VHH binders against N-glycosylase/DNA lyase OGG1 (OGG1). Designs and how they scored, part 36

Target 1, 365 residues: N-glycosylase/DNA lyase OGG1 (OGG1), of Arabidopsis thaliana (Mouse-ear cress) (q9fny7)
Amino acid sequence: MKRPRPTSQPSISSTVKPPLSPPVTPILKQKLHRTGTPKWFPLKLTHTELTLPLTFPTGQTFRWKKTGAIQYSGTIGPHLVSLRQRPGDDAVSYCVHCSTSPKSAELALLDFLNAEISLAELWSDFSKKDPRFGELARHLRGARVLRQDPLECLIQFLCSSNNNIARITKMVDFVSSLGLHLGDIDGFEFHQFPSLDRLSRVSEEEFRKAGFGYRAKYITGTVNALQAKPGGGNEWLLSLRKVELQEAVAALCTLPGVGPKVAACIALFSLDQHSAIPVDTHVWQIATNYLLPDLAGAKLTPKLHGRVAEAFVSKYGEYAGWAQTLLFIAELPAQKTLLQSFSQPINKLDESAEVNETSCDTLKP
Below, E stands for the ipSAE of ESMFold2; O stands for the ipSAE of OpenDDE; V2 stands for 0.75 times the mean of E and O plus 0.25 times the DockQ between their complexes.

## First folded at step 18 (VHH; framework vhh_7ubx_2)

Design j2 (from p1 with D105N; at its last look DockQ between E and O 0.58; V2 from the best seeds 0.69)
Fold by ESMFold2, look of step 18:
Structure j2 (fold): chain B 365 residues (1-365), chain A 122 residues (1-122)
Amino acid sequence: as target 1 above (365 residues)
Amino acid sequence: QVQLVESGGGLVQPGGSLRLSCAASGFTFSSYEMTWVRQAPGKGPEWIATIGTAGDTMYDDSTEGRFTISRDNAKNTLYLQMTSLKPEDTALYYCARQGQSEFGNFEPFDVRGPGTQVTVSS
């Protein structure tokens, strides 16, 4: 490992006086075990707590791949896992392809999924505060907010600024390829996300040759800024889980390429800041439709950016970022098409049911 | 008036080639990343390629090696050279400007052209 404990001094700094803290204990790295034919186990999460297509292909991560009709795969630290949810099964299942141990992989997976947070409780609370949320949420259960590693989340969202999903995904695939290869599933290569030190060895020109455009400078600049943090860049990022949202956002915005929207993404998806609201013009339109109707048709400005975030928190409370995330998912093309079809008159279904002689309650989504 | 206007589409045989052009006006073309997107009937939009302000490129995997994006900043024109065309390449092709919002917009196409039809058949 390259990250010392806080207040510790590395041995190569011969002119630097050692700190008064105790010596840094060596970090023991467990060996990785690769499984050729992994076994599937159930997670203790029902479909109402986790629905894979409402969680992974929704713009909060770009490192998980659809590896089958009902299967998604990705990495969490050194662990390579797959998730699937079969028709007729209530709970999601997982398998471990590579890990330090199967138990460590399961614990990391549950932590990554924020499994300790009940969606049933949140959805109930949101629906009491906004009946329109309740109507929408009936069709979009299990849309979880992930708990990603802060460095991994930060680099992904530097790629995301003013960018489209397909290109972001290719950029993130390039960055992922810099890390340790953990295995292949369904033709996709999977890598442990690269360390800060590994990222520091990639030049701006290498990122530009890979097609990152002007974002290359932001990535190299941010990596350099993180390396300059006295206690270490990863430790600095993790410390932001312990401060209030305003302080976390302000700290993140000191990094090159990190504006308020990107900072809010990092805060929401990796720093346990459940009230963070990533505001761009898409979220602005959602806000004027749902929360600030008197501002519909107005242009988003820096002054109004804060008003949007305040409106979401005022309406939905401590977990406003989770409510905003569902509203955002509802506007994605796939979900928007499905939701519009549920608004069709039930008359067509009743006509079909009468032919069967038994039902007047036929309803199909 | 910010405008993007595509041309060069048409009917082509499988295995054939086309060069699409996108004429840009009303903005500083050289300052923006530019993108080609296609949309077949009944399908969502599909990203093809993006070219940066310094000429750096990125391609979708299905078109890499067959399609080449380029730009001529002196003529304010974006190009897509297409070769080895297949029936599944049949679509409306349009160019788009990548926005530069201070808010870092997701899916940031703030200007697109009306598109040019490419049909690959028999």
Scores: ipSAE 0.716, ipTM 0.901, lowest interface PAE 1.4, mean pLDDT 84
Fold by OpenDDE, look of step 18:
Structure j2 (fold): chain B 365 residues (1-365), chain A 122 residues (1-122)
Amino acid sequence: as target 1 above (365 residues)
Amino acid sequence: QVQLVESGGGLVQPGGSLRLSCAASGFTFSSYEMTWVRQAPGKGPEWIATIGTAGDTMYDDSTEGRFTISRDNAKNTLYLQMTSLKPEDTALYYCARQGQSEFGNFEPFDVRGPGTQVTVSS
């Protein structure tokens, strides 16, 4: 009696339909309004609160262009704006060239300028704490710390590593050109800074072809790291505005190409970390000359970077990064020449500090 | 000892060509990004061109299309081919190594040579 072979039931291969990719929410084409003839509006900041030449060409940003005698143009998100300072009374005006709305552009500009922070109050406090600061502040007024978009700031400072201003500018212009064109002013093209998604579509090879050198891998690596952040890379960066400085710096230093100095720049110029101290060679010189004379002749190390930062915070307080910014600007060649013209001969402390002439091209590299 | 030595400078007529060389020693040349800079009398240093470790290049706008930066890693030598030279190109030309900081405090360059003089005159 031949036992009947059990008929193998055909395994219904349930073709699990791949999950429908969530509908790409149509990027609402934000209707950008281009203004015809630029109308100028007064900015409610006095000359003591804002000086354009002491704010924009100081190594905080590389995306703003000089588009007139005392005029600077740049983009803030989807807004293309120009600032102008009038000779004589130093009154500042702004115009909007492209925006989602004029009111939105104004608010974005005020936010970008940290307009709620009074330089007069800060400088009064700093001058009480440091007479040297007070002396410099008599001649250099209106040097603001900008509140940049964190992604824009991060990418700019990755470009700035071991670099000169002209090359940094070319790199930043290349990155900017990947974004939406907003308009042209005085022969310069202005773009909205590209999204993290747009940046992720550029290969390391493409950045190398664009002349980024070793920085190409840091940009692509950082973009990839940011995309991998839970909740999104932009949101992760913005969350660093709400944490302590040490935590923000530590978090930033996990990104490819970001060291303590670069992290401090990003923290100060984009993450509301007002006590962040970017220690470069100029700041090191300031520190060893005035704050930590015992370190004169030493080499800057990561440990000493921290000590210098602490010394600035100890002297100037929670806004020490703002004080540092003025002190840094005072060391720039153009400003040194100006300041020397005002200084009576302070007594001959030894002339032997070789004027390292190499400083002209390094606005906070 | 880390050293850079420039050569190939001289007097040339407008429209002429010149090739500069920079011999590197005392470090792993292939691991560094290298730069040419120049300084004219009474002017500050001017960036000309940079070449990366992968051979990627970038130029200043004033020299782009006329100057070519290249490197031979086997010879530890950096080159600058200059063409269509102008009187405005008269300067002391320096080879410079891009400095790298271990802690992310970056300087434009940490080593340069003594320079080679280029004079463009009729």
Scores: ipSAE 0.747, ipTM 0.905, lowest interface PAE 0.7, mean pLDDT 88
ESMFold2 (binder alone), look of step 18: mean pLDDT 79; pTM 0.780

Design j3 (from p1 with Q100R; at its last look DockQ between E and O 0.31; V2 from the best seeds 0.68)
Fold by OpenDDE, look of step 18:
Structure j3 (fold): chain B 365 residues (1-365), chain A 122 residues (1-122)
Amino acid sequence: as target 1 above (365 residues)
Amino acid sequence: QVQLVESGGGLVQPGGSLRLSCAASGFTFSSYEMTWVRQAPGKGPEWIATIGTAGDTMYDDSTEGRFTISRDNAKNTLYLQMTSLKPEDTALYYCARQGRSEFGDFEPFDVRGPGTQVTVSS
């Protein structure tokens, strides 16, 4: 009796249909309006509230270009704008070259300038706390702290680490060129800063080929770290506006290439951390000369960075980062020359520092 | 002792070529970014070019296409090949080491040489 051969059941090859890639939500082509002839509108900030040469070329940002005698142009999100200051009355005006709407551009500009913060009030308070500040502030009014996009600010300061201004600018221009072109002004191309997604498509090798050196790995590493953040990297950065300074700095320092000084810069210039003190060589000198003379001749360490920051906050209060910004600007070569032209002997202690002609390139990155 | 010593400077005619060398000692040369800077009389220091540890390069726009920065890690030497020299290139040329401070020192250079004079004249 021949045992019947078991009928091989046909293996139903379940063709697992590849998961339909979620429809790429069409990036709503925000209809950018390019204005033909630039119309200038008055900015409701007095000279005491805003001085363009004391705000833009001071190492806070590398994306704003000098496009006239006292004119600076740059992008704020999708908005391309210029600011100019009129000689004589120092009235500030702005124009919009490209935007989603003129009103949106105006609001973005005011936000970017921290326009709700009164320098007059801050300077008055700081001058009461420090007569030396009061003396400097008579000649250097209008130095604002900018409120930048946190991602833009972060990438700029990653580029700035142990670097010169010309090279930093070239790096930042390369990064900016990856974004949407908004327009040209005075021979400069202006782009919307690239999205985190766009940045993630650039390899470390491409950044190295662009001359970023060791910073290439920090940029790609940071971009990857931000993409891995729950809820998104931009949202994570923006959330640091709502936490305490120490928490914001600690969070930033988890990113590749971000040390205490870089973290403090990002915190001050993008995260509403007004008491953040970025301690560089110049700020260290200021601190050891005027705040912590016991540290004269010491080397800056992470611990001493904290001590210096605390000393500034103890002296100037909640907005100590704004005071620090003016004091830093006063040490820049252009401003030192100006201040020396004012005959009052700033105290004798600086006589022995040989005017090491610190290069014009020592702007605060 | 950490030291940089520039050489190869001199007098050259417009359109001429010159090769500068910088001998490095007292540190692991291959581990640092290196930079050429120049300073003309009455002007501030001007960045020329930087070379990374991987050999990646970046140039200032005024020197790009005319100058070539290179390095020989086995010889601990940095080079600057200059071509199509112009009178405006007349300066003291410095070799500089990029600092590695965690605090992002504003002075990007922690060490520089005494410089070598380049004069471009007819």
Scores: ipSAE 0.877, ipTM 0.953, lowest interface PAE 0.5, mean pLDDT 89
Fold by ESMFold2, look of step 18:
Parts: C-alpha cells; structure tokens; sequence
Structure j3 (fold): chain B 365 residues (1-365), chain A 122 residues (1-122)
C-alpha cells in the first residue's frame, strides 16, 4: 500500500486551485488566539497508550499531517495542535498553535484521543480472548482509535470509498480548504472543517472539477440531506452517539453514498460505537485469516457482511472495533514486514509483499 | 479475461520525455476510474494519478505538473505523458483499474498490468 505523504517539506500552495464559490465566513461566537512561540505540555499518555505513527497515518483520519520527524499536527474544531514523542521520553507532548483558549484545546484533544479508554486494559482483554492478538499487540503498542467530529468523519469517509489514502488525502485537503484557515505548519495549511452551510455552497460540478469523480454527487446529496434534518444535520449526527449500533448504521445508510462499510467507519471513529466493524474486502481477508478460516477463498457478499461483523464482536466483545483496527494496521506494508521478521519471514514475504517500503519509527524503543 | 498491458517505457536522459500507454481488454473500459502507480526498487507502491469516467483527474504532488494522465475510450487505452524526467522517477510503472466494490474497498486496485520500466539516468 502507498503512503504518498513525503517526509520532505512540500510547498504549501496547491498547483491547481479549483474554482470555488466565494467563501462564507460564519459569524464567530468566540475569539481565536494564535501563538507565535508555542509552548509544549505533557499529556499523561505513554507510548503504550499512544504511538503517533500507529494512530494518525493509518486510514482513520486524513486531516493530520506529519510535520516533523517525531511530530504530527491537525485540527480539532477551532483548535490547531501538534503532538510529538521524543525518543526516551515516555509521555507524549502537545502544543496549541490556535484555539479559543488553551484549556478548551487541551480538553478537546483528550476527548479526540479517547484518552479515558485504556489501551493496556483493552489489549489485555483481547489477548486473553485470542492469544494471536497478544502476539501482534507486543509489536504494535499505542494504536489508538480516535473520536472525530461526526460531520468531519462522514465527509472524509465519503471520499474514502473505493479509494487510496493518497487520493483521499488530496480530496480531504480540498474540502478542508473551504473552512477557516487556522495556520501553517511545516508547509501544510490547516483549516477548521467547513460548516454544513459552507459545504452546501459547493456544486457537484465544482467537486468534479476538483477530481472527486462520482463521489461529488454523494457529497452534495449527503450535505443536502443533512441540511433538511429538523433541528439540523450536525445535531442529528451527534444524536447517533446515543443509539444502538444497528440503529446508527441504518440511519447513516439513508444518506447518499453511505453503505454499510462507510456507516461502520463513521460509527467507529466518531459515534462511540466501539463494536462497529467496517467490512470491506481487506477486512474480509483479515476475518477469514483470524476468525472464519472455513470461509477462506470465498468472495465477500452482502450476505456474509453481517457474519464478519458478528464474528469480530463474538470474539472481542464491546470494543471489537478497536481490535479490528489493530489487525488492520498489522496488515499495512510497514507493519507487515516488521511482524513477519518475528516468525517465518522467508515464506510469508514471498507471496504478497511489494518490495520493501520503509517506515522509520524512531519513537519505538 | 480482464487484462491491462503497459508499454512505452525505456531508458531516457534527465529532462527527457516518455509517453506510457496501457491497453485494456475484457471489460467496459469507459466505466472505470483508471490509475497509474509506480514502484521504485526498495520502496512501496506510489500513486501517481487517477482519471475518472468523466475525464476528471487528480495527481500526487511529486510530479510538479510534469505528468499528464489521459484516456481514449474509443481505443480502450490509458496514457501517461511524462516530461522533465528526473532520476528519482526511475521505477516500474503500471496501470490499474480502480474497482467499484459495493463494500467501498480501501486500496481498490482490482486489476493491474505487469508494468513497464522507466529508467532515467545520466
């Protein structure tokens, strides 16, 4: 798999600027504060609870950027923050570049990281239920599931359908550029995610000219459907955090372009639905390798979709989506080659791996 | 049988140009998004560009506007026009059909060709 975000400092300007409707700046209710010299503060999260390269560049979000050898940056609502993990330092550090206040940025960051949920406790429980999980987990500590804003997550995963990470990221960068600019870090522009109203002012043709293809109609259709919700589309999406998973998925699937896989992504990564399993053909392969070996070699069908999700929940329980996320990360090329070096690398490497992709992670001891 | 076959690779000097072709057969070419990917020795695959069914395009930043993806649906052929080639463009270049699974697959390249080698050396 390809991860085209280079380590070099790319140009901040896009080479092609799609024609856009004039931006509508929302009436700001709180003042934003930008810092000139950021100060770093510790989070009480060790490497076993959060490892940045196992959390951010792994397909659950496309709005965080590697902004240094040991640094990742992104936005959470109106807050622009960076995280870093220095070698030999047990805790992660953060700084705030732009916010309504430093306190609100810290609270939003901890909420975004699901910081109250202990990975150590989850990994212990999963390992008791599946010793093979325990073997993988020894090598992949700190692969955390994020808690994203539902609208932001929804639009990102509409872009993700039948798509690769590099292209998804460029599409999401275009959408992000419609929002309020919060700052630049390491040659990247960072924006607050655009409002529903701002998104509604972008035509299908504008998205198509930006390279979205058939997904343009799904985005405009979904934005229109959300705007039509009584009480507002953002509140409707947030309300799905308080309903049972099956109801949340059914509600999401009424939106244009949202099938069961995309709905499960939104549920898992933004709606506190920790048992949601985003089933596609890659997750199908994981499931037949780990849970349903009698179905190995069969093609995934809509009939089998529910069986995969049920198998994960039966095996791992209420947080099955977190277990599935680790198993997914373990199959990414960088992690796959590392893991194969601990067992039988000669035979397992020959059949499936593209020739070495390197991911230098200096944060691992 | 679904098949993709690339051609047009070769040895070129830095600053040179090449036009890669990808001949498609066994499927309705005009119904699929099509993608160019490259893989250099010792590196993972790198997405270059995708062209949609309506001709809309998207490129990775590494080309700096040097590469142009296009398609000719009447000839069932995908193209990559490469200009201002650099040694770091040396790679195996292959085309891929971008599948449209009802499951919304991650990394959805369901058919690929064997590739054509591009070597840029002084």
Amino acid sequence: as target 1 above (365 residues)
Amino acid sequence: QVQLVESGGGLVQPGGSLRLSCAASGFTFSSYEMTWVRQAPGKGPEWIATIGTAGDTMYDDSTEGRFTISRDNAKNTLYLQMTSLKPEDTALYYCARQGRSEFGDFEPFDVRGPGTQVTVSS
Scores: ipSAE 0.722, ipTM 0.899, lowest interface PAE 1.2, mean pLDDT 84
ESMFold2 (binder alone), look of step 18: mean pLDDT 79; pTM 0.779

Design j4 (from p1 with F109Y; at its last look DockQ between E and O 0.64; V2 from the best seeds 0.77)
Fold by OpenDDE, look of step 19:
Structure j4 (fold): chain B 365 residues (1-365), chain A 122 residues (1-122)
Amino acid sequence: as target 1 above (365 residues)
Amino acid sequence: QVQLVESGGGLVQPGGSLRLSCAASGFTFSSYEMTWVRQAPGKGPEWIATIGTAGDTMYDDSTEGRFTISRDNAKNTLYLQMTSLKPEDTALYYCARQGQSEFGDFEPYDVRGPGTQVTVSS
């Protein structure tokens, strides 16, 4: 009795359909509207509230370019804008070159300028607290603290460490060029600042090849650290707007290449930390001359950085970072020359032309 | 004592070439980023080029393609090869050491030499 060979059931090769690649959420290419002829609109800030030369080329940002006599152009998120001041006109005007919407660009610009903060009120308060500030403020009105995107600000100040302005600018221009091109103005290319994701695709070697030196590892390390943040790196940075200054600084100092000075810059210029005091060699000199004379001849240390910051906050209050910014600007070469011209005593022409009244001794006959 | 000493400056015709040297002493030269800067009469200091510790370089746009910064760590010497010199390149040229302070400012040079004069004239 030949046992029937069991018919090998065909193994139904369950073709496991490859997992449907998650639908590439169409990056909604937000239709950027390029405006043809720039239309200028008045900005509701007086000259006392905003002076462009005292705001943009002051070491707060390296992404705004001088595109005219008193014109600066830059990007705020997806918005390419220019600001100008006309001689003899106290009015600031702006135009939008590229944007998702003109209204969105205006709101972003006002936010970026901290336009809700009155310099008149701050300067009045600071001048009461410090007569020296009051004297400087008469000549240096309109110096604003910017409210930058925290990622943009962070990367800029990583580039700024032990660096000259020209090289910093070139580094920041390289980083900016990794983002979406928004337009060209006066021979300058303007880009939307690259996303954290785009930055993560640049190797340390590529940054080194671009001449970043030791800063290359800090940029890549910081980008990686931000990408590892629960909820996202941008969200983490933005969350630091809502915490106390010490917590924000401590959090920032966990990032590669971020020390107390760099952290204070980021905090002041992007995280609404108005009492943050970036203490560099100039601010150290100001502090030792006027606030903490007992530290004269000492070397700046992280501990002394804290003491200087506390002294500024004690003197100027909640917005001490704004006061510090003006005092710093006053030490810049261009402003020093200007201020010195005001402090030169008008040489009173000694009109001591002693009219030697030669007494004509009338010879009495 | 920490010191930088520039040499190789002189008078050169337009289109000419010059090689500047900077001898470093009193510090670990290989551990510092080094920079060439120049200052023309009546102008502020101008950044020319920087070389990192790994030999990575960056140049100002006005000198890029004409100037080459290099270093010999074994000789503690920084170099600037200049080609296609122009009258606008006339300046006092300084070798500068980049500071390493975390509190560095926008003039981060903690040491510089006395400079060497470069004059480009017909």
Scores: ipSAE 0.906, ipTM 0.966, lowest interface PAE 0.5, mean pLDDT 90
Fold by ESMFold2, look of step 18:
Structure j4 (fold): chain B 365 residues (1-365), chain A 122 residues (1-122)
Amino acid sequence: as target 1 above (365 residues)
Amino acid sequence: QVQLVESGGGLVQPGGSLRLSCAASGFTFSSYEMTWVRQAPGKGPEWIATIGTAGDTMYDDSTEGRFTISRDNAKNTLYLQMTSLKPEDTALYYCARQGQSEFGDFEPYDVRGPGTQVTVSS
């Protein structure tokens, strides 16, 4: 499947650009290196700590692609990496296609995966608090919450409101194409996420022509608001990792297009706010099934919205967002079909059914 | 009552063309983003295209260039013009209204029609 290309190849500020400003002295530049022959290394995470199909195509990111039967690829800052998961191996494997250095790519990958947080310990704790969680989780191991760059996460979730994964992915692919091309794998193009400066050069009209609809104005408005932040918009977003959740959510909600649900997504997936609960009508149904059965059949209202978030935190504690993420994944079509098969005596999920080792493609200019 | 009703499906040869219609009633059609989805037997729903309130469009890669989504707000009707049809396009085709929840719902189709069958075979 080919991705649609924007009207022209993306323009970046590191080469040739605007006919105006006097040159500025560069402060620091990182050199980007492409590997000639990819090698695979073990990542020190077992299958119970990381399962790729339960982590990447599940609605927390829209920038990772399935690039083989057992392989996913994506970018983390300037690094283009692939992960693969063979049924017989103790650990997930990774390779680096493009990076500032191989060591920087490995560190960024571990940080992105929240690798210091033990999923086994969290799920043991959640299962003690809710045996029904424990039964569900036996079949859905390795569903990690990612630690994404805040700007990247913000722009992705501005696209997500009242939208389906496939369309969100197309929108995010367009935004990604504005950044530096890092390589192609399995027919997919991979780009470093564009800078605030690059995003600021795309008009609302251009986003609308690309099919963003009303979300175009929210993106351009949010980019403008971030550029106006004293000390810089990226720095402002990063600072929200160091404040309490309610303060982070309030700050994010000042941005165009960011309501409480989108703010909670950004907080959970990029700001280390492990108790954030993105509440929409689907999470409401999950909550009435698992936490608030006395409210089954009632419709979600703004008053009940806060009650749902509080119920998750009261039940599961400071990592309640990780518990909610598993419960959300369990309701996705693929996982729902799988879980229904476990109410019958046959046809257990087998992650090794038809897997192929997928080679890492070399990067192209 | 909010309602969507598709029509225009049928049997067509590979390489052929077909135009699907979706008649909308019971709501302000021009105020909603509208979507075509298809579902083949034994498979999950597959997004085809969405058209916004201002006529802006977005397509899945597999159908872009071959399928055209359009709307006529005066007739409350959504269309899908299909050309260069392939056997893999065989499916039940639905139109769907994109919801407008204040909570920003994931997978937001709040109204769907019963669908119209498209079968592409020799």
Scores: ipSAE 0.734, ipTM 0.905, lowest interface PAE 1.2, mean pLDDT 85
ESMFold2 (binder alone), look of step 18: mean pLDDT 79; pTM 0.779
OpenDDE, look of step 18: ipSAE 0.904; ipTM 0.965
ESMFold2, look of step 19: ipSAE 0.713; ipTM 0.895
ESMFold2 (binder alone), look of step 19: mean pLDDT 80; pTM 0.788

